# Ledger of designs, part 30: VHH binders against a4x776

Target 1, 306 residues: a4x776
Amino acid sequence: MSTSMSVARSLPGGPVAEQILAEVAQEVTQLRAAGVTPALATVLVGDDDASVGYIRIKQRQAVQLGFASPHVRLPASASQADLQAVVTQLSADTSVHGVLVQHPVPPHLDFDRAMQALDPEKDVDGMHPVNLGRLALGLPGPTPCTPAGIEALLAYHEVPVAGREVVVLGRGATLGRPLAMVLAQKRPTANAAVTVVHTGVPDWPRYTRRAEIVVAAAGVPGLVRPEHLRPGAVVVNGGVRYAGRRLLPDVDESCATVAGAMTPRVGGVGPTTVAMLFRNAVRAARRTRSSRTPVRLPDSGAPAGR
Short names: E, the ipSAE of ESMFold2; O, the ipSAE of OpenDDE; V2, 0.75 times the mean of E and O plus 0.25 times the DockQ between their complexes.

## First folded at step 15 (VHH; framework vhh_7pa5_2)

Design m02 (at its last look DockQ between E and O 0.49; V2 from the best seeds 0.00; counts 0 for: pae E 15.5 > 2)
Fold by OpenDDE, look of step 15:
Structure m02 (fold): chain B 306 residues (1-306), chain A 126 residues (1-126)
Amino acid sequence: as target 1 above (306 residues)
Amino acid sequence: QVQLVESGGGMVQPGGSLRLSCAASGFTFSSYAMSWVRRAPGKGPEWVSTISSSGGYTSYADSVKGRFTISRDNAKNTLYLQMNSLKPEDTALYYCAKGYEYTWTGSTKTRVFDYWGQGTQVTVSS
């Protein structure tokens, strides 16, 4: 009896990203027709090859979507003040709607401090403290890209999230914490029972083995193994590291033997993160347009003389 | 209101030197990069040089590299351009510009600045 090891259903992010980007493209077209050219500014500090590559990809994508893509490059020797000056300038520029500062920055620079100079309305990463506060409060605003992408990915693949037990493995500022907030929101594609486990929880597998959905957000290669999962669980790999060009996922590939559904090693959450960036950008541009609509003071109609 | 007022231009012989100044007001000068741009007769604007907010970084057009030096005094809200070994080709109206240049995708390195001065004329002629 050949026990056909039921391989987990794949949850690719590519199709999700494509759908989102198509929507973004349509919105950009509409804005252009209305006389607004959405502009996504990028800031690169230094010459890190990986960072340069990422910026190029984002710039190309921006252009393909119909964005203007202003770019500022600072040398690796740039000071904190220099970086903040650029961010301040881009924040003040009314022709710029979104601003992306490429992470990481050189070690002598404080990325978070620089981002404090950014107008939260132009925060396309959704990581500005004001926007995280908005998220926490359930207010509208830019949502962190990776968490937003994960929600979208689950929704696209028709994975039920509402009322489900979701375990987020990791509490990082860029993924674990904001993801927990996102998935706890009162929306049909969220509204989950979310548990966050981390290094302070020695027996974290106790939680993941009960979870209907496990999102790995720890940034520890191979951390999640089959023995940590409930059979049939949905597994999302959000945490990634690189060894050279090789992507090292938090979720071991062998988890596919136990999981009911799982993101692929390549082409999972990553594409959706990028798509969410552009969604934030176009939405930022739309907000700017609405604020510029001159409130036409109603013409004081002269009372018809009786 | 942002104001940039250039000075120090004039007529010099080839090989001569000039020092341009730009007095800035209406904004926190020390918080912004500053640039020099020039426009020769019948030509479009040409970027000359940029200096970061702190002065720690400077960049130059190839045409002026080694001859021109950009500097700033943040305490005086003043930008400078020391021009040495001047050539007839350097003849232009020189503008002080606020901020970093933006390179827009799809266009040749079109540097967009948010504010410019009125310019100071530099003429290099024998």
Scores: ipSAE 0.285, ipTM 0.690, lowest interface PAE 1.3, mean pLDDT 90
Fold by ESMFold2, look of step 15:
Structure m02 (fold): chain B 306 residues (1-306), chain A 126 residues (1-126)
Amino acid sequence: as target 1 above (306 residues)
Amino acid sequence: QVQLVESGGGMVQPGGSLRLSCAASGFTFSSYAMSWVRRAPGKGPEWVSTISSSGGYTSYADSVKGRFTISRDNAKNTLYLQMNSLKPEDTALYYCAKGYEYTWTGSTKTRVFDYWGQGTQVTVSS
């Protein structure tokens, strides 16, 4: 005997990212026509192959969009003072509009302390304490990329959020906490009843089972299973862990048999996070439109025209 | 105001040694990476070496590795370059620069330094 099984509607992030990046490209074109070349600086500490790969992908995308992409590499042995000096110098450089320090840094370095030295206006990740404070107060500023990407993804796929019960599973500073603030904002694409739970809540499934939207943000592979969802729930896999190149999402793929809609394992939230990074970067360049072009040195190390 | 004053240059025979110094003032020296840059006759500028603010990281151009040693004394606000086994191709005006090496992508590969001095001449010849 044959039977029809319902499966969750897919919520891919690729089309969302493409739309956002097309808008970014238009803004870059306008800035270049006005004599401003947007510049995203990247900082890498060490030579870890995965980190090098992530940086190169971001550099390639930046060039395709028309950004200048300066890069600073420090050895794995660099001191905290060395890292903070680079961040401070990039903050002061009027030709640099956004700065991204590749995480993770070596264990002897304090990433958070380094990022606090960064000019909040150049914080393309939206994670500087000033920008998180702006978010908490409902003030304009760079928005944390993954939370902003999730809001855009839900809006693009016409998932109703306003007035809905949203459960965020996970309480991390990079996703769970800022996402709760984003989705609680008073606007048509947010305005949700938001509950944050985590594995320290003994019966956290009680909360996810009543939720219309569940965002998994714990970084615990396979944590969310079908029995944790109400039938028809929208499920977003925002938190991930990697085993080598393999993406290990928090949401078990079998949840697709209960959920009404679900982000795919590959090509879900990730592409939107990258797109929002460039949106923050181009907006930073717009704010510094009158900035002067830096003095260029040849690869032998002195200022051009010296 | 930021000032960098190089000294210790001079004439030396091939295989000889020189020690360059750079006196820094007008900024918190111990908070910044420092570099040496040189300009040979008829050539563009060439990055030589960089040292981190604490001295824990050093890097060198391939042309000088194993022969030159960069160091700093944060108590004296002074940057040094010990140059051994000097060759005629090391003949150049040597500058002290404040800051880190930068590499630009796209059609231009550049390094950007905020401030640098007047230089000290090193001449290696028989």
Scores: ipSAE 0.000, ipTM 0.159, lowest interface PAE 15.5, mean pLDDT 83
ESMFold2 (binder alone), look of step 15: mean pLDDT 79; pTM 0.784

Design m03 (at its last look DockQ between E and O 0.01; V2 from the best seeds 0.00; counts 0 for: pae E 18.5 > 2, unsure alone 62.9 < 65, placed apart)
Fold by ESMFold2, look of step 15:
Structure m03 (fold): chain B 306 residues (1-306), chain A 126 residues (1-126)
Amino acid sequence: as target 1 above (306 residues)
Amino acid sequence: QVQLVESGGGMVQPGGSLRLSCAASGFTFSSYSMSWVRRAPGKGPEWVSTISSSGGYTSYADSVKGRFTISRDNAKNTLYLQMNSLKPEDTALYYCAKGYEYTWTGSTKTRTFDYWGQGTQVTVSS
């Protein structure tokens, strides 16, 4: 059947996100029954419409899952010291388990420096340098949300990853770099041969044409075209850009005529990213519950200090 | 919010004594365990002593047992550390710390603290 052989399987993220969020909701219920209300604090600097909208969506989802969702709003004129003080206070607040600072911040503020003040255990984005170090070492910790979502998406749709050649097109700190580390980990849903390429490599299509799995992570609309793929490749569109309200993915839709499986333009990786945020948050709350067991003896561990 | 202000540090000869104080504000002092933590030059933080919220339980690092005594006055929101028989290795910046919890990495656990003060310097030298 030529049509069935020519049409890529869809790899929607919605069902993946629903499964993850159902698991999160069960964990929240268990924590609340044990007297712990998981809390995800959100911080917004300024009031641009897009950032306000993203925060409201996250707050609504948090309430649905049973999280407390405290919110801190700073004026656009806030100083770096003001932002870092808020992050430090939330980091130290034992009633708060996860903290999300909405990016972007106003241009006079250094987002990365502010995030360094955050307790790595509360870093629900998984982008704190300590947590990226944990990822690199294979240690437990919050994982960057989109990379974790892509692994979960591939696993859900039963795409073989272990032992496969995966090309990640793009080297950004939020997706391309951490995804390479995620997919190289020793586990059944990863364990891949991972190559990272980018538009600065003149013949980057040489790499994608040999890959069994291509993850587009460059943020360049329409970058990946049918001639860049081997027939039957699995194509994941991790990078997107918007023209107004139109979603402009890195992967051109015509790639579906060559790919064996492909994430859809709408409802692909995006829903999994949001779900992984809440998975990181509930895991943070679970770690805090365990670590707050009353202690009677002083002879374990070295004290942590400022 | 939480403020912890240490005082009473200074320079003493070996064998001397000092009493450290920590004035606490911005929280219900009597509801929390309190600790002393020290940081010697070139070293990471070292837990010294902890006292329960009521004062009924105290604990000490082996390096200070029998020489240091932690106490608290909940009516005055004040934590104390009486340090006797001081040694050069007690030289450090001493912090008052509010509460603690254990965190785990694998099987290793670490005592972590929510808040600590600016510290008061204790120097023991000839």
Scores: ipSAE 0.000, ipTM 0.113, lowest interface PAE 18.5, mean pLDDT 84
Fold by OpenDDE, look of step 15:
Structure m03 (fold): chain B 306 residues (1-306), chain A 126 residues (1-126)
Amino acid sequence: as target 1 above (306 residues)
Amino acid sequence: QVQLVESGGGMVQPGGSLRLSCAASGFTFSSYSMSWVRRAPGKGPEWVSTISSSGGYTSYADSVKGRFTISRDNAKNTLYLQMNSLKPEDTALYYCAKGYEYTWTGSTKTRTFDYWGQGTQVTVSS
């Protein structure tokens, strides 16, 4: 009896991203037809080619989707005040609906401080403290892109999440923490029993071995191994490092021998993150339209006094 | 292919000086920020210094500020780290790193780099 080593089902993010971007494109078209041109502003500080490249990719995608894509480039020597001024200006600009400040900023700048100057309504990354607060409270607002992408990825691939034991490995502000909040929300594609494990948990494998879904969000290459998984578990690699052009996942590839489903090394959560950025952008544009529509108070038909 | 080759490491007494070099190839050197990162035994990588693509801006970790100087020669595709007033705690493998990026890791915004050299060993010992 040749035990056919059942290879984990692949959970690619590409198709998920494509679907989301298609939806975004449709929404952009609708907004344009309604006289609103969604605009996603990008801010780049410095002249690092990698950063420039990333911005260009995002700008191209924005244009392809039908966004206006205003761009502000600051020199690498820009001050914190300069960056904050730009962010403030873009926040005040009624023609701008979303603002993306490209990571990284030069080391002398405080990115987080700059982001605090951003209108939370225009936060397309979903990382503004106000939006994280909204997330925590279950209020509407921009959702962190990577967590949102992971939820969408799981949903797209019809991975049951509701009522399932999910372990998030890592407690970072950009992924682990917000993901835990996202997946715990009362939605059909969430509503999970979420456990967050981290460096403070000496025997974290105890939790992952029990988990139906494991999301690696630690940013430690090869951290998750087959022995850390429940057979048949769904494994999502959210943490990514790069060695050159090589993506180094938190999840060892050998996990595919134990997992029931797993994101691929390349083309997993990454594409979905980008898609969620644009989703946030178009939604931001949509929100601005709705606020301008005067709520016609229903004419209180004064009953004709008899 | 991107290559970064560090040199200039060695053993030095406390208070001594070393100058590290990094020879870069396989990319437009002048278009990228460059950094030094070090890894001490039993410790994780520690960012040391970054220099902008043009060399007009430099930054340093607090632990090395005032002692180390990062520089570059774009014509030679070379990155330098002048290390003065060396301390035993500066003992580490020193890496040349291409770029300066924050990656979204599950924990913190970490400084990440797309390429690293093999490193050069610096040992400060009495």
Scores: ipSAE 0.000, ipTM 0.241, lowest interface PAE 13.6, mean pLDDT 87
ESMFold2 (binder alone), look of step 15: mean pLDDT 77; pTM 0.776

Design m04 (at its last look DockQ between E and O 0.01; V2 from the best seeds 0.00; counts 0 for: pae O 11.1 > 2, unsure alone 64.5 < 65, placed apart)
Fold by ESMFold2, look of step 15:
Structure m04 (fold): chain B 306 residues (1-306), chain A 126 residues (1-126)
Amino acid sequence: as target 1 above (306 residues)
Amino acid sequence: QVQLVESGGGMVQPGGSLRLSCAASGFTFSSYAMSWVRRAPGKGPEWVSTISSSGGYTSYADSVKGRFTISRDNAKNTLYLQMNSLKPEDTALYYCAKSYEYTWTGSTKTRTFDYWGQGTQVTVSS
């Protein structure tokens, strides 16, 4: 008898990100023609190599899309007051439309407290409590990037979501919780029956084995295995951890033998997260164009050379 | 807590010289750019000069270029402004300001924090 292994359809995020970024670039062009240069400011405290690398990637992409990309580098010894002052000044700066503080910050700093100084309208991560409240209430606002990316990825690949049983495995504030809210929204790309499970649920696999779509959002490498899936399920790996530079996803790659469709280990959800950051940023700039009049604050400092 | 104490102001004739000092404490002085800002009677704040954290780069407002020299001594946590060829329009309350560097579209600039001391008065009598 002849046998061959069935392999899940791949759900790459690269084409999804490319489509989103093309739309962002068009919006940037329109804003610039109207005299508005969208600006995404980044703030880095210290010199952590991984954080420096992430900032460089975002700066390159910003330039390619036509954004101004102001960048503030604070010394590793910066005080909490210094970080909050920078965030406050960027919030008040009408020429800056989005602000991103690179996480993690040094241990002596409180990242969450610093972000409270940020204007929610400039919150490109979509993680400010005001914006999470907007999401929960179904009000307009920036959506957390990875959850928005997952919805877009499923839509791009024509995975039916509306009316389907979706299980989100993980309940973190940055992914699992907001994703459950996103996929429950009343719209064709969402409208799911969403169940959230986590390691505190002893028999969580009974939920994933029923699900038409499983999104792994726990940040526990290899947690989702083939025995946890119904045959033909769609599997999205949203949660990752790194061992050095190796990406360790929540979903074991052998799940591809049971799943009907699955995000790849490399080039899955990650590219969509970055694309959604810029979508939030360009939308923030568009909202500023629609407001009454810009608020101008005086510049109390001046340029210095290198 | 950031503390900036300006000194060295006074009354001087036009064409004269003064040297301002700013004693800094409560932060790692050598890690930050520093600026001088002045406020003339009845006017808003005016940027005067900025020096990079290492002292390697300086910048001046056009109105003071060639007459004023900013410097710093990182071992003493002190910022200086040497003011020569003083004019009546230089009359102002002078503040030093802790600053941070930022890059905008390939150029490096500075912006002040809002940590202000009492300032030191410079009066140039004509």
Scores: ipSAE 0.552, ipTM 0.830, lowest interface PAE 1.4, mean pLDDT 89
Fold by OpenDDE, look of step 15:
Structure m04 (fold): chain B 306 residues (1-306), chain A 126 residues (1-126)
Amino acid sequence: as target 1 above (306 residues)
Amino acid sequence: QVQLVESGGGMVQPGGSLRLSCAASGFTFSSYAMSWVRRAPGKGPEWVSTISSSGGYTSYADSVKGRFTISRDNAKNTLYLQMNSLKPEDTALYYCAKSYEYTWTGSTKTRTFDYWGQGTQVTVSS
């Protein structure tokens, strides 16, 4: 009796990314037709091979989508002031609509401090403190890319989220925390009951075993095992590490024997993150257009400019 | 598709009152700050008022402060502008605008809009 181990339904991110990027491409085309060339500037400090590779991929994608893609490379020896000067300059450049500073930066530099110099309107990663504040308040703005991608992935695959019990495993600033805020929003593709578990919760499996949806966001390879899941649960791997070129997921592959659906080891959340970056970029460009079409709305008390 | 449809405009005597309405569709209305903008003949657009997504916060141009009141009904997806003590200088085409962003500080960034209605004409004349 070959116990046909019911393999979890795969939730690939590729098709999701493709759909989003197609929408972005259409928006870019429309903007160009209106005389606006969306521009996504990238900043790389140093020569880290992985970082260089990621930037190249993003630049190519930008060009394919019809973005201008100005690039600034700083040497690894660049000072904090140098980095901040570049970010400030790009923020002030009216021809630039989005700015991406590639993480990580050399250890002697403060990435977060540099990002504070960035205009929040041009924050395509959605990680600027102002934008995270907007998210927390339920205000519109650039959304963190990975959390936005996860919401989109679940929606694309028609996974019910609204009213469901979601456990986020991890409380990182780039994923766990903002994801919890995203999925708690009053939207049809969110509106979940969200619980965040972390290293301060010794019996975190108690929560994940109840969860209808588990999002691993801890960055600990193999952390999520079958015994930690409710049978039939939806499992999203957001946390990843690398051993060389090999991606090491938080979610062990054996979880497919218990989960009803789960992201693949490769091609899960990653593609959607990138797509969301470009969505943020094109939206930034669109905002610029909208502000230009009706003449400058003066500050309160200033005469309406002709 | 996002749609904003203004109504309630007309002709009124100085000192009179009007109430404008804006019917919104094609987006989650309750998630966005909304604004009124006006354009007088021969002038550029002028920001009039903004209301936060929840309606808890409002801001006004100095020119209309104390006379105009912005409000919203999220259940009806409708934005309102109560205009009292109208003046000839209030004569303009009034637009409903969807805000991309809203901050309490009244920053110029909060005056960025991604969608506009067709407008409703308000004429104040003796």
Scores: ipSAE 0.005, ipTM 0.238, lowest interface PAE 11.1, mean pLDDT 88
ESMFold2 (binder alone), look of step 15: mean pLDDT 78; pTM 0.776

Design m05 (at its last look DockQ between E and O 0.40; V2 from the best seeds 0.46)
Fold by ESMFold2, look of step 15:
Structure m05 (fold): chain B 306 residues (1-306), chain A 126 residues (1-126)
Amino acid sequence: as target 1 above (306 residues)
Amino acid sequence: QVQLVESGGGMVQPGGSLRLSCAASGFTFSSYAMSWVRRAPGKGPEWVSTISSSGGWTSYADSVKGRFTISRDNAKNTLYLQMNSLKPEDTALYYCAKGYEYTWTGSTKTRTFDYWGQGTQVTVSS
């Protein structure tokens, strides 16, 4: 049962992800009817069991949505040049629309350097420098998945963002920085007054205590406490660390006694991030439909019956 | 023009061996990884093996590990596939391909046909 100490409205991401994935599936159906099979390629280096498992889950989800899922597996001994050659080949391949390299790669490989070889149009993570530049300029391009997921989560739960004071606590390249750019965009689901603070600002709570929306994106477990919030604030758990298998969010659970609404520790932002990955992938396929090359198979003319 | 010419196929009994060759021209062979792909009757393409440009590493589909060996001779611009302990399930048209070939799930698509050879038939029958 609910206790008298549970106050904040929960903002689960599961329903948000379901809505987005349903829209992705419809777009995939339209593309296939037009002769374009969206393809999300995955690259795995080595044979680590956890990484193999993550790839299989992504492949299964891609196929359920109607994507083709081409896969390249390199041995752990592969060189940096080998990894970059695979990424370059996938970038040039007109039958491939999005590319995902499974992280982590073996320690002798530079993941970031390999990803720089990727065609920005196939960057389903939305983190290629060209695409971050597009975001900063308000130009079309794939949006980083977690920031886009947070915007969608707030919109789905009817949290007002336009014209509101939003504080992003954290300035990392994967979340805090791109999120500030996303929420400042000129559209009804964004258009916020955004302030970025971090632990290097001694009085960062001064900013979070005035904010209508606080997004924790620092990766410091328990950093945000009830005393750091105005009563009724909306609080989003963006940052995590793990103690073993236990997810440790930046936002202390006791913040629920002060916040008006709060994402749950589990099943909050995470599902929306996954959904946005596939949204970026289907949009990448849509961008190439006017330049698509039909795939020809050597045996397509096989004799009928003999 | 990239040209890949496979040879060495034929009919063998289960447990037998064959050695496939692929003569490459029209590109700097030693600069590219090379792959073998096969297509069984009525089935989509199946990646078999890949070898790095120098030959420094090789990789194999689970279905052929321990039985097939990919190799290359960069001086002769030739790719090889030694196939031992052949099974009826290995019956297929075998192609060599420039670069990496993918394992496809949810599709029968392959890379563009322009980077494949004409293929050589392998038939394993009792």
Scores: ipSAE 0.474, ipTM 0.780, lowest interface PAE 1.6, mean pLDDT 87
Fold by OpenDDE, look of step 15:
Structure m05 (fold): chain B 306 residues (1-306), chain A 126 residues (1-126)
Amino acid sequence: as target 1 above (306 residues)
Amino acid sequence: QVQLVESGGGMVQPGGSLRLSCAASGFTFSSYAMSWVRRAPGKGPEWVSTISSSGGWTSYADSVKGRFTISRDNAKNTLYLQMNSLKPEDTALYYCAKGYEYTWTGSTKTRTFDYWGQGTQVTVSS
């Protein structure tokens, strides 16, 4: 009796990203037709090859979508003040709608501090403290890209989230924490019972084994194993590290033998994160347009002379 | 309102030197990078040099590298360009510009800086 090891259904992010980007492209076209060219500025500090590559990809994608793509490069020796000056400049530029500062920055720079100088309305990463506050309060604004992407990915693949027990493994500021907030929102694609587990929870597998959905957000390669999962659970790998060019997922590939559905090692959450960046950018541009609608001063109706 | 006023231009012989100044007002000068841009007759604007807000970093176009020195005095809200070993090819209207230059792709926008001065004429001729 060949126990056909039921392989988990794959949850690729590529198709999700494509759909989102198509929507973005349409919105960009509409804005252009209205005389607004959405512009996504990028800031690179230093010459890290990986960072340069990522910026290039983003710039190309921006242009393909119809964005203008202003770019500023600072040397690796740039000061904190220099970086903040660039961010401030881009924030003040009315022709720029979104700003992306490429992470990481050189070690002597404080990325978070620099980002505080950014106009929250132009925060396309959705990581500005103001926007995280908006998220926490259920107010509109840019949503963190990776969490937004995960929600979109689950929705696209018709994974029920509302009312489900979701465990987020990790409490990082960029993924775990904001994801917990996102998935707890009162939306059809969220509205989950969310539990956050982390290094302070010694028996974290107790929680993941009960979870209908597990999102790994720890950044620890191979952390999630089959024994940590409920059979048939949906598993999303959000945490990734790199060994050179090799992606090291938090979720061990063997989890596919237990999970009902799982993101692939490559092409899972990553593509959706990028797509959400551009969604944030075009939405930022749209907001700018709405604010510029001249308050039509009521036409002083000249009294018809009788 | 942001104002940039260039001065120090003039006519010099090849090999001569000039020092340009730009008086800035209407913004926190020390918080912004500053740049020099020039426009030669019949040519488009050419970036010349940029200095960071703190003055800790400078960059130059290849055409002026080793000959020109950008500096700033944040206490005086003034940007400088020391131009040595001037060449006829350096003849241009020199502009002070606020901020870093943006490299734009996917746009027809020509705006590379937030604000420009009126310029000061530099003429290098024998």
Scores: ipSAE 0.476, ipTM 0.730, lowest interface PAE 0.6, mean pLDDT 91
ESMFold2 (binder alone), look of step 15: mean pLDDT 78; pTM 0.782

